# Designs tried in a protein design chat: miniprotein binders against q96jn8r1131to1294. Part 60

Target 1, 164 residues: q96jn8r1131to1294
Amino acid sequence: TLEFLENHGKNILLSNGNRTATRVASYNQGIVVINQPLVPQLLVQVRIDFLNRQWTSSLVLGVITCAPERLNFPASACALKRAAWLLRGRGVFHNGLKICEKFGPNLDTCPEGTILGLRLDSSGGLHLHVNGVDQGVAVPDVPQPCHALVDLYGQCEQVTIVNP
Key: E = the ipSAE of ESMFold2; O = the ipSAE of OpenDDE; V2 = 0.75 times the mean of E and O plus 0.25 times the DockQ between their complexes.

## First folded at step 6 (miniprotein)

Design z22
Fold by ESMFold2-Fast, scan of step 6:
Structure z22 (fold): chain B 164 residues (1-164), chain A 82 residues (1-82)
Amino acid sequence: as target 1 above (164 residues)
Amino acid sequence: SEEEKRIEELLEMILKLLEKAKELAEEGDPEKARRLLEMAKILIELLMRIAKELGNEELLKLAEKLLKEAEQILKEVEEKLK
């Protein structure tokens, strides 16, 4: 079964059998990682449960190719300087550098109840799914093994893993 | 209108300053973050005055939200500078 790892950002509290992550303080230190590698065709999905509209930006999701179990997470996912491919707002980022200006919907405006998914295709392309709809390839040729990451940044204070 | 364009440009400047300040605060440059936050607050206060003069409640609420965000980031920056 899919769960968030016990190793996570310091402002995270896990509940619901480690399937729900809540950021309990501030706007950052909210990185969580799925407990299994993202293997081809595995669809990992999270639902946005709670948004605090005080903040101008919201959650980030993507993959990392380093081992997450004992990693000291930075304050935000975009501060990862190696082995990270991330979707934030409308952009795609590799190791903190924006590599695409506009991909898919604006993650900063997705409402509560939105289901966001990550999947690798057979060619190693990373796909974003929004409410079951494949947005296409955000990142080609992701190295393996890789791990799905969610950063409960800014507005997004709670997510829950949901089965497809 | 020219007025609407000026407001949009001001908002874009504020948002860029806040984004860069958060980045600097998170990546270990709290001194630069503080300077950008102080600049953002000046521009936000200008936006707030413009919103009040126009009687634009939506814009005023947005400016107040941005000010709150700037102050929260500044608090974290000050904690790192201690």
Scores: ipSAE 0.489, ipTM 0.780, lowest interface PAE 2.2, mean pLDDT 89

Design z23
Fold by ESMFold2-Fast, scan of step 6:
Structure z23 (fold): chain B 164 residues (1-164), chain A 82 residues (1-82)
Amino acid sequence: as target 1 above (164 residues)
Amino acid sequence: SEEEKRIEELLEWILKLLEKAKELAEEGDPEKARRLLEMAKILIELLMRIAKELGNEELLKLAEKLLKEAEQILKEVEEKLK
């Protein structure tokens, strides 16, 4: 079964059998990673449970191609300058560099209850799913193995892994 | 309109300053982060004044939200500088 790894950002508390992640302090130090590699056709989904609208930015989603079990996570996913492909706001980022200006809906405005999914297609293309709807290929040809990452940044203080 | 464009540009600048300040605070440059936050607060105060002059409640609410964010980041930056 899919769970969040016990190696996570320092402000995270895991509950619900490691399927719910809560950021209990500040606005950062909220990175969590799924416990299994994102293999082609596996759809990993998280639901936004709680938003604190004080902050201008919110949750970041993506993949990393380094081993996550002993990673020393930075304060935010945006600080990952190696082996990271991230979706933030409307942008697509590779190792801190913005590679696409406008992809999918604005993640900073998704309401509580939104279900966000990550999936690799057969060609290694990374897809974002929003409430069951495939947004298309955000990143082509992602190296394997890779791991799904969620950064509970800013507004997003709680997410839960959900299955189809 | 010209006024709408000016407000949009001011908002964009404020958001860029807050984004950069958070990045610097998180990546170990709290001194620069503090300077950018001080600049952002000045621009946010200008935005609040414009919102009040126009009677634009939505814009005033947004400016107040941005000020609270800037103050929270500044608090954390000041703790790192000690």
Scores: ipSAE 0.250, ipTM 0.666, lowest interface PAE 3.8, mean pLDDT 88

Design z24 (at its last look DockQ between E and O 0.22; V2 from the best seeds 0.00; counts 0 for: pae E 13.5 > 1.5, placed apart)
Fold by ESMFold2-Fast, scan of step 6:
Structure z24 (fold): chain B 164 residues (1-164), chain A 82 residues (1-82)
Amino acid sequence: as target 1 above (164 residues)
Amino acid sequence: SEEEKRIELLLEKILKLLEKAKELAEEGDPEKARRLLEMAKILIELLMRIAKELGNEELLKLAEKLLKEAEQILKEVEEKLK
């Protein structure tokens, strides 16, 4: 069963059998990681449950290629300087460097109820799915093994893992 | 209009300052973060004044929201500096 790892950002509270993550303070320290490697054909999906419109930016999604169980998470996913490929707003980032200016919809404007998915294709390309719609390849040839990461940053204060 | 373009440019500058301030606070440069937040607050206050002069309630609410965000980040920055 897909769950969020017990190793997470300091402001996260897990509930619902570790399938719901809530950020209970501030705007950061909200990184969560899925408990199983993202293998080809596995679609990992989260639903945006609650948005605090006070903040200008919102959640970040992506993958890390380091072991997450004992990782010391930084305050935000975009501060990861090694082994991270992230989607933030409309940008694609590798280890804090923006490698694509405009990919898919703007994650800062997705409403509550939006279902966001990550999937690897057979060639190792990382795909973003939005409400079931494949946005295409955001990152080609992601190293294996990798793990799906969600950063409940800014506006996004709660997400829940949902099955396809 | 030229006024709409000026507001858009002002908003873009404010948003960039807030994003950089958060980044610097999170990466261990709270003093630089504080300076950028001070600049952002000045520009936000200008935006509020413009919104009031235009009677644009939505722009005023946006400026108030941005000010609240700047104050929250500044609170975290001040804790790191102490």
Scores: ipSAE 0.416, ipTM 0.756, lowest interface PAE 2.5, mean pLDDT 89
Fold by OpenDDE base, look of step 6:
Structure z24 (fold): chain B 164 residues (1-164), chain A 82 residues (1-82)
Amino acid sequence: as target 1 above (164 residues)
Amino acid sequence: SEEEKRIELLLEKILKLLEKAKELAEEGDPEKARRLLEMAKILIELLMRIAKELGNEELLKLAEKLLKEAEQILKEVEEKLK
């Protein structure tokens, strides 16, 4: 089953069989990684459970290709400078560099209850799903194996892995 | 343990929310207070789930107490919103 790894950001508290991640302090140190690597045609989804409007920005969603169980997490996903493809706001980032200015909906404005999904297609393209709707290919060729990463950043204080 | 520390952080957050909600209610912003209380309830319920998963009866009792407090404050705040 899909769950978050025990190796996570300092401010994260896992619950619900490690399917729910809650950031219990500050606005950062909230990176979590899903245990199973993405495989083609598998849709992995998380639901935004709670947003704290005291903060700006929101969750970062993406994938990493390094070993997640040994990763020393930085305070934010933005600080990942290798093996990282991230969706932040409307931008797509690779190793900290913006490679796309406008993609899909603005993650910073997704309300509570929004279900965000990641899926690899048969060509290695990484798709973003929003409430079950395929937003298209965010990253055309992602190395495999890769793991889905969620950074509970800013407003986003709780997410839960949900089944498609 | 690290888990205990994180649980403590959760508790602290809940307590701060409850106190802030009380303050906001007194300051004439009951709507914001209500929102904080709803947030607190969510976190308290999380705490309850964690307590059950760990088999920690003391923590569960504490969470239940906090829930009662939150609900009581919420009731008072909602009266102010009428």
Scores: ipSAE 0.028, ipTM 0.470, lowest interface PAE 3.9, mean pLDDT 91
Fold by ESMFold2, look of step 6:
Structure z24 (fold): chain B 164 residues (1-164), chain A 82 residues (1-82)
Amino acid sequence: as target 1 above (164 residues)
Amino acid sequence: SEEEKRIELLLEKILKLLEKAKELAEEGDPEKARRLLEMAKILIELLMRIAKELGNEELLKLAEKLLKEAEQILKEVEEKLK
């Protein structure tokens, strides 16, 4: 089964069989990682369950290529300077550097109920799905193994892993 | 203390969720109200665990009261969705 990994940001509480992550304090320290690496046939999906519009920015979605079980997570995913490809706002970032100005929807404006998905294609391309619709290749060649990552940042206070 | 501040923030989130859920249930989006009530129950259960760990009986009684209120509202919302 897909679950959030027990190693996570300090402000996260896992519930619902470790399929729901809630940020219970502040605006950061909310990184969670899916417990299985991505494989080409696997679609990892999370639903945005709760947003606090008090904050200006929202969740970050992406992948890391280092082993997540013992990793010390920074306060925010944007501080990952190695082994990370992230979707933030409208941009795509690699190790903290923006590599694409506009891809897919603006994550800062996605409403509650939005289902966001990640998968690899056969060439190692990272695809974003939004409410079941493939948005295309965000990152053309992600090294494997990699794990899906969600940072419950700012507005985003709760997400749940959902089945396709 | 830092723990007291975390409890205060958690309570504020729970109360805000319950208030928003009641508004949505009354004003035309019971499906969203149901989802918010389910979220509130999760946070109330966290508050109950914290209260038990601290031996704080007053906080535990408050959390139990909030849970009962959330469950009652949820039953009413689920009936509307039938």
Scores: ipSAE 0.000, ipTM 0.274, lowest interface PAE 13.5, mean pLDDT 86
ESMFold2 (binder alone), look of step 6: mean pLDDT 85; pTM 0.822

Design z25 (at its last look DockQ between E and O 0.80; V2 from the best seeds 0.00; counts 0 for: pae E 8.8 > 1.5)
Fold by ESMFold2-Fast, scan of step 6:
Structure z25 (fold): chain B 164 residues (1-164), chain A 82 residues (1-82)
Amino acid sequence: as target 1 above (164 residues)
Amino acid sequence: SEEEKRIEYLLEKILKLLEKAKELAEEGDPEKARRLLEMAKILIELLMRIAKELGNEELLKLAEKLLKEAEQILKEVEEKLK
């Protein structure tokens, strides 16, 4: 069963059998990681449960290629300077550097109830799914093993893992 | 209009300053983050004055939201500077 790891950002509380992550303070320190590696064809999905529209930016999601159980997470996912491929707003980022300007919908504007998914294809391409719709390959040839990461940044204060 | 262009320019600058300030606060330059936040607050207060003069309630609400964000980031910065 998919769940969030106990190793997470300082402002996170896990509930619902570690399937719901809530950021209880500030706008950052909200990184969570899925407990199983993202293997080809596994679709990992989270639902946006609660948005605090006070903040101008929202959640980030993507993959890391280092072991998550040993990580001392930075305040935000975009501060990861190695082993990270991230989707923020409409951008694709590798280790803090923007490598694509426009990919998929703007994550800063997704409403509550949106289901976001990550999946590797058979050739190692990382796909974003939005409400069940495949947005295409955001990152080709992701190194393995890799782990799905969600950063409850800014507006996004709660997400829940959902099954297909 | 000239006024609409000025508002767009101010919003772009404010959003860039807030984003850079968050980045600097998170990456260990709280003193520079503080300076950028003070700059953002000046521009936000200008935006609030423009919104009030125009009677633009939506723009005023947006400016107030941006001010609250700037002040919340500034609290985190001040904690790091202790």
Scores: ipSAE 0.353, ipTM 0.735, lowest interface PAE 3.0, mean pLDDT 88
Fold by ESMFold2, look of step 6:
Structure z25 (fold): chain B 164 residues (1-164), chain A 82 residues (1-82)
Amino acid sequence: as target 1 above (164 residues)
Amino acid sequence: SEEEKRIEYLLEKILKLLEKAKELAEEGDPEKARRLLEMAKILIELLMRIAKELGNEELLKLAEKLLKEAEQILKEVEEKLK
């Protein structure tokens, strides 16, 4: 069963059997991690439940390759400088550096109800899914084990893990 | 001080969510109203936990009243969705 890990950003409240994460303060400190590593064929999906359009930027998706249970999370995922591959807006970032300017749709414009998915392919490529549609390979060769991460940043105040 | 700011933030957000949910229920968008009410309930429950930890009975009673209001509005909205 997929759940958000109890170690998370300090502004996060977990609910719904740890399948829903809510950012309950400020605009940051909203990092959550899925409680088991990605494996090929596992599709991890979250639904955007609540957006606050007062902010201009929105959630970040990605993976980390370090063990998340005791990790000290920074205020935002983009400050992760090691072992991280992140999708933000249309950009792809590795350890804080933009490595792709334009991949997939703009995450900052996804409406409430959008279902975002992450999975690894057989070659270790990281795929983004949007409303069930594979957007292709964002990162071609992610080391395993890796862990799916969501940063409830800015606009995004709530996400829920959903079944494929 | 930090807890006082946290309480003020939660109260302001809860009240805005409830007010917006009533507006959306009247304008015929009950699914969005439901989502706002569900968020409000989560924040109210957090406020109740904070009130209990602080031993603030006045805040706890306020939070309980807000929860009852949210649940009543949610019941009305769910009836519209049937």
Scores: ipSAE 0.013, ipTM 0.539, lowest interface PAE 8.8, mean pLDDT 88
Fold by OpenDDE base, look of step 6:
Structure z25 (fold): chain B 164 residues (1-164), chain A 82 residues (1-82)
Amino acid sequence: as target 1 above (164 residues)
Amino acid sequence: SEEEKRIEYLLEKILKLLEKAKELAEEGDPEKARRLLEMAKILIELLMRIAKELGNEELLKLAEKLLKEAEQILKEVEEKLK
C-alpha cells in the first residue's frame, strides 16, 4: 500500500497508517516522500486536506530519484539541488531551476479537497493529474526509479494519500 | 523555552480549530468542520505525547480535556452529516 516514509521533514506528523501527513509547526520543514516508486501503471494521488491562509504559497509536488530513506531533507523542496523535479505554482523546476514557466493549474491556489496525482507514462513522461484530469506531461523523461514527493509548504498543512 | 513555545503554538492551533469547527457546523458546512476536528485530534494527541515525555501532568490533563471536547463536537457534526 502507498504510505509516506518515516523519513520526513521535522515538522511533519504522520497518521492514518502513514497515509496522512500534517505539518504541526511553522510554514516549512514539511517534506514527505511516498514509499513506493512510481511505475508506469501506478497513479499516485494526494488530497489537500487543510489550508492555513495565514501563510503564502502552498504545497510543492514532484519526484526525486535519489534514495528517499537516506535523504536529509532541507527546510523546503526548493532547496533540493539534485535529483529533483518539482511542480511549484505554475512552474516546473529541475534541481532548483525553472524549466517551464506555465504548466497546469496554479498549485498555490488549489483549494482544499483538490486531488493531485502523479503518473509516469510508457515513455517516462511525468504527468500531473488534477481532480482526475490529466494535465499533460510536466517532465518528458524522468529517470527511474523515482519517488513522489510532497512538500507541505506555506498554506498546505495536511494532505492524505488517496486511491485513484 | 523552545519547548514551551511549541506547546503554546499547539494549544493555540487546537483552540482555533475547535472554534472554527463549531462555527462551520453552525454555518452549514459540517464536512469542513469534521476535517478540522480530525486535524485537531491529531494535534491533541501530539500534545499528549509531549506532556507524557515531559512528565507534565497538568498539560496532559488539559490535552485530555481538549480531546473530549473535540470528540463531542465531532459527534454532533457527524450527526448533521447524516
Scores: ipSAE 0.021, ipTM 0.404, lowest interface PAE 5.7, mean pLDDT 91
ESMFold2 (binder alone), look of step 6: mean pLDDT 85; pTM 0.827

Design z26
Fold by ESMFold2-Fast, scan of step 6:
Formats: C-alpha cells, sequence, structure tokens
Structure z26 (fold): chain B 164 residues (1-164), chain A 82 residues (1-82)
C-alpha cells in the first residue's frame, strides 16, 4: 500500500498510517516522498487538505531520481536540482530551469479538496492528473527508477494519499 | 484605470521579489535574498500607504499579509547569515 516515507522534511508530521502529511512550522522543510518507486501505470494521488493563504506560493509536485530513504532533504524541492523534475505554479522545472512555461492548472491556486496525481506512461512520460483528469505529458522520458515527491511548500500545510 | 494598473504593476514587482528571495535563500545566496527582501518591504510599505489613502481595506489586508511573509523569510535568511 502507498504511504509517505518516514524520511521527510524536518517540519513534517506523518499521521493516519503515514498517509497524511502535515507541515507544522514555517513555509518550507516540507518534502515528502511515496514509499515505493513510481513505476509505469501506477497512479499516486494526494488530496490538498489545508491551505494557509498567508503564503503566496503553494504545493510542488514531481519526481526525484535519487534514493529518498536516507536523503538529507533541502528546504525546498527546487534545491534538488538535477535529481528532480517538478511542477510548480504554472511551470515545469528541472535543474534550475523552467522547461515549460504553462502546463496544467496553476498549482498556486488549486483549492482545498483538489486531488493531484502523478503517473508514468509506457514511454516514460510523466503525467499530471487533476481531480481524475489527465493533463497530458509534463516531462518526457523520466529516468528510472524515480519516486513521487510532494513538497508541502507555502500555502499547502496538509495532504493525504488518496486511492484511485 | 491608470491608478489600478500602477497598483497591479507594484504588486507584480513585490511578488517577483519575494519569489526570487525564497529561491536565493534556499539555494545558498542569503545576502542577495536579504537585499531583495528589503526592497520588497519598501514596496509593500508603499502599497500599504496607497491602500490607506484609497480606503481600500482588501488591498491593505493583502499588503499586511505580504509584509508578514517577507518578515518570516527574512528571519530564515538572517539565521543563515550568522
Amino acid sequence: as target 1 above (164 residues)
Amino acid sequence: SEEEKRIEFLLEKILKLLEKAKELAEEGDPEKARRLLEMAKILIELLMRIAKELGNEELLKLAEKLLKEAEQILKEVEEKLK
């Protein structure tokens, strides 16, 4: 079954059988990773449970290609550089570069209750799903193995893993 | 109106400064982050004065929210500078 790894950002508290992640302080140090590799056709989904609208930016979602179980997580997912392909706001990012200007909805404006999903297709393309709707390929040819990552950054203070 | 466009431009500048400051703070350039945060605070305080002059309560609340965010990021930056 899908759970968040016990290794996570220092401001995270896991609950609900490691299926709910809460950021209990500040705006960063909120990275969580799913406990198994993202293999083709596996759909991992999280629901946004709580937004603190004090902050201007929100949740970042994506994949990481380094082994997460003993990783010293940085303050934010963007600092993972070469190891991460990330969806943030309206863009797709890798290694400090915005590789796509507009993809899917603006993640900074998704309301509480939104369900966000990540899936690899058979060609290694990374797909974003929003409330069950496939947004298309955000990143082609993702290196494998890779792991689904959620960064509870800024506004997003709680997410819960949701089964399809 | 032209006044509304000036407020929108000012707000856009503030948001870009805060975003860039967070990036720099997290990527190990806290001195540049501090300078951008100080600039953002000046612009935010200008936005607050404009909001008060217009009697625009929503704009004032937004400016106060942005100032609080800038101050919290600045605390993290100052910790890294020590």
Scores: ipSAE 0.306, ipTM 0.705, lowest interface PAE 3.5, mean pLDDT 89

Design z28
Fold by ESMFold2-Fast, scan of step 6:
Structure z28 (fold): chain B 164 residues (1-164), chain A 82 residues (1-82)
Amino acid sequence: as target 1 above (164 residues)
Amino acid sequence: SEEEKRIERLLEKILKLLEKAKELAEEGDPEKARRLLEMAKILIELLMRIAKELGNEELLKLAEKLLKEAEQILKEVEEKLK
């Protein structure tokens, strides 16, 4: 089954059989990674459970192409300078560089209960799904293997893996 | 109006300073982060003054939220600088 890896940011507490991640301190150190590679057509989904609206930015979603099991995570996903493709706010980022100004909804304004999904198509295109609706290709031709990553940054203090 | 545009530009500057300060604090440049946070606080205090002058309670609440965020990040930066 899909679970968050035990290797995670230092402010994360896993519960619910490693299917729920809670950031218990500060605004950062909240990176979690799904326990199996994102293979084509696998839809990985998380639900936003709790938002602390005191912060200006929120959850980041994406993929990394390095092995996550022993990785020393930085304070935020956008500090990953290698092998990372991330969706933050309305932007798409590759290794810390913004490569698209506006894609999908603004992740900083998604309410509690929103279900966010990541999926690779057969050509290696990374898709974002929002409440079951495919937003299109955010990143073409992602190298494989890759791993789905969620950064419980800022407002987003809790997410839970959900099945379709 | 010109006042609305002034507020929008000020808010944009504050948000960019906070974003860059968080980035610098997280990437290990706490001295630069501190400087940007102090700049952000000055601009946030200006925004609060404008909100009070206009009687705009929603803008005042936003400015107070931004100040709280800036102070929390500054606290973490000060811990790194010890």
Scores: ipSAE 0.389, ipTM 0.743, lowest interface PAE 2.7, mean pLDDT 88

Design z29 (at its last look DockQ between E and O 0.01; V2 from the best seeds 0.00; counts 0 for: pae E 8.9 > 1.5, placed apart)
Fold by OpenDDE base, look of step 6:
Structure z29 (fold): chain B 164 residues (1-164), chain A 82 residues (1-82)
Amino acid sequence: as target 1 above (164 residues)
Amino acid sequence: SEEEKRIEELLEKILKLLEKAKELAEEGDPEKARRLLEFAKILIELLMRIAKELGNEELLKLAEKLLKEAEQILKEVEEKLK
């Protein structure tokens, strides 16, 4: 069963069997990690439940390759300087450095109800899915095991893990 | 078939994980080895489910063997972590 780990950002409240994450304060401190590592060829998805237009920017989606249970989460995923591959806006980032300027849709403008997915292909490529549509390979070779990470940042105040 | 290919790729991944875990354990990184083994177990369990769905007894037997191996290695690695 997929759920968010209890080790999460300090502004996160988990509910719905830890399948729903809600940021209950401020605009940051909202990192959550899915418990099971990504299994090749299987899709993991989260749905954007609520957006708060008070803030700018939105969720960051990606993977980490370090052990998530003991990770000391920074205020935002952008501050992760190791073992992190992240999608923010239209950019792809590795350990805080932008490695791709334009990839897929702009995550900052995804509306409520958008379903975002991550999938590892057989070659270790990390794919982004948007509402079930494969957007292509965001990262060509991700170390495994890796865990899906969601940073409920800015406008994004709630997400829920959904089954494909 | 697509299913056969999937199974083969899964098996290959599992075997590589087990091998790498052994190497890491010997190289003095038992924590990383443990992580790989736990991941391998997840994949093996997936393989077992696939085998059961297909009614493939040979595959199931192989998966069970791999699980035992993974658990044995994991046991040894965990001892090193103490």
Scores: ipSAE 0.451, ipTM 0.792, lowest interface PAE 0.9, mean pLDDT 93
Fold by ESMFold2-Fast, scan of step 6:
Order: C-alpha cells, then sequence, then structure tokens
Structure z29 (fold): chain B 164 residues (1-164), chain A 82 residues (1-82)
C-alpha cells in the first residue's frame, strides 16, 4: 500500500492515512516521498487537489537516490542537486542543470484533477504519465534504488495518492 | 507587434528575477534575494503602469498577482535577515 513517508518537508501535513499531503504555509518546504522504492512495473500516481494560483510556478516531481526516511529535506527539491532527477515546468533537471527542454506538458499549468504518474521501465528509464497517458522517457537509466518524490511547490498546495 | 514583444520581454525578466530570488532565499543568500525582489517590484510596477495605459485588464491582473508574490517572498526574506 502506497503512502507518503512521515518524514517530509516542514510545511507538510499528512492526512487520509498518509495518502494526502497538504502544504499549510508559504510556497516551499513541501517535499513528500513515497514509502517504498520505485521499482520497475510500479506506477505511482498523485492527483492535484488544490492550486493556489497566486504563485508563478507549481509542483515538481521526480526521483531521489538518497535514503529518504531520515533526510533533512531542503526548502525545495532543486536543492537536492546530484541526488535528484526532477520534472519542473516543461523541463527535466539534474544537479542544477536543465538536461531536457520541452518534455511533456507544462506542469506549471496542469489544472486541479490532473493525475501525474511516475514509472520505471525494464531498462531503468523514468516515465511521466499524465491522466493515464505515457509521455515517454524523461530520464534514461535512473540509478537504483530510487524513490518517487513530489515537491508541493508554489501553486500546488495539495495532492493525493491514487491507485492505478 | 513591437509593443507586445516588449511586454513579453519585460514579463520574462520579471519571472526570471522571481525564480532566482526564490532560489537564493531558499539556498541561503537572503540579502541578494532581497535586492532581486526589490528590482522585480520596480519592473512589476512598470508593467502595471503599461497595463493601465493600454486598458489591458488581463495584463493588470497578472502584474498585481506578480506583485503579491514578490511581496510574500520579500516578507519571508526579511524575517530571515532579522
Amino acid sequence: as target 1 above (164 residues)
Amino acid sequence: SEEEKRIEELLEKILKLLEKAKELAEEGDPEKARRLLEFAKILIELLMRIAKELGNEELLKLAEKLLKEAEQILKEVEEKLK
């Protein structure tokens, strides 16, 4: 059973059996991580529940390769640098560098109700799914083990894990 | 038009400044973040003036939203500085 880890960014409140994450303050300190490693065949999905359109940017999702259970999370996922491969806006980022431009839809404009998924293929390629549609390989050959991460940044103040 | 292009360039500059200011505030350079936010506010106020002169309600609402975001980040930065 998929849940968010109880170790999370300081502005997060978990509810609904740790399946819903709400950012209760500011625009950052909103990182949450799924409770088990992202292994091939596992599709992890979250639904955008609430957007505060005051902010110019929105949620970030991706994977981290460091152990999350006792990690002191930074204010934003981008500060994880080498440990994280991230989808933000229309870009794919690693270690402060944009490694792919114009991948998938613009995450800063996805409306409430959008379901975003992460999946590893058999070759270790990281896929983004949007409302059930595979967007392709965002990151090839992700190091293992890795963990699915959602950063409730900016506009995105609430997400809920949904079953495939 | 040339006017639309200039507005788009101004918006891009504002968005880049806000993005960099958030990054600096989050990574431990609140003094530089404050300076970038002050500059962003100047550009946003220019955008608001342009929107009012053109009677462009959507652009004015966007500029007001950007100003509120800049003010909110600035409050967080000011708290760190004290």
Scores: ipSAE 0.339, ipTM 0.723, lowest interface PAE 3.0, mean pLDDT 89
Fold by ESMFold2, look of step 6:
Structure z29 (fold): chain B 164 residues (1-164), chain A 82 residues (1-82)
Amino acid sequence: as target 1 above (164 residues)
Amino acid sequence: SEEEKRIEELLEKILKLLEKAKELAEEGDPEKARRLLEFAKILIELLMRIAKELGNEELLKLAEKLLKEAEQILKEVEEKLK
């Protein structure tokens, strides 16, 4: 079954059989990684459970292509300078550099209850799903193996892995 | 200190969650109230861990009282959802 990996950001507390991640302090140190690499048969979905609207930025969603079990995570996903493809706001970022200005909805405005999904297609394209609706290819050729990553940043205080 | 500030922020959040859960339980959405109470319990358990690490018995007693309150409200909410 899908779980968040035990190696995670310092402000994360895992619960619900490691299927729920809660950021319990500050606004950062909230990186979590799904314990299985993405494959074409796998849709990884998380539900936004709790938001704190005092912050303007919200969660970051994406993939890392390096081994996550012993990686030292930075304070935020946007500080990952290698092996990272990230969706933030409306932008797509590779290794800290914005490569697409506008893709999909603005993640900073997604309400509680939103279900966000990631999957690879058979060509290695990374797809974003929002409430079950495919938003298209965010990244056309992600190296494999890769793992889904969520950064419970700013507004986002809790997410739960849900079944499709 | 930074640790005292962290504790104050945790306490404020816990109290706000409990207050909101009580409002939802009585006037609108007991299912959401249940979810807020579960979140509050996670934060209270963290507060208990911090209290133990600091050897702060007063803070531990407060956290235990908050946990009892959260569990009492949760029982009432779960009965309403039946």
Scores: ipSAE 0.012, ipTM 0.525, lowest interface PAE 8.9, mean pLDDT 88
ESMFold2 (binder alone), look of step 6: mean pLDDT 85; pTM 0.816

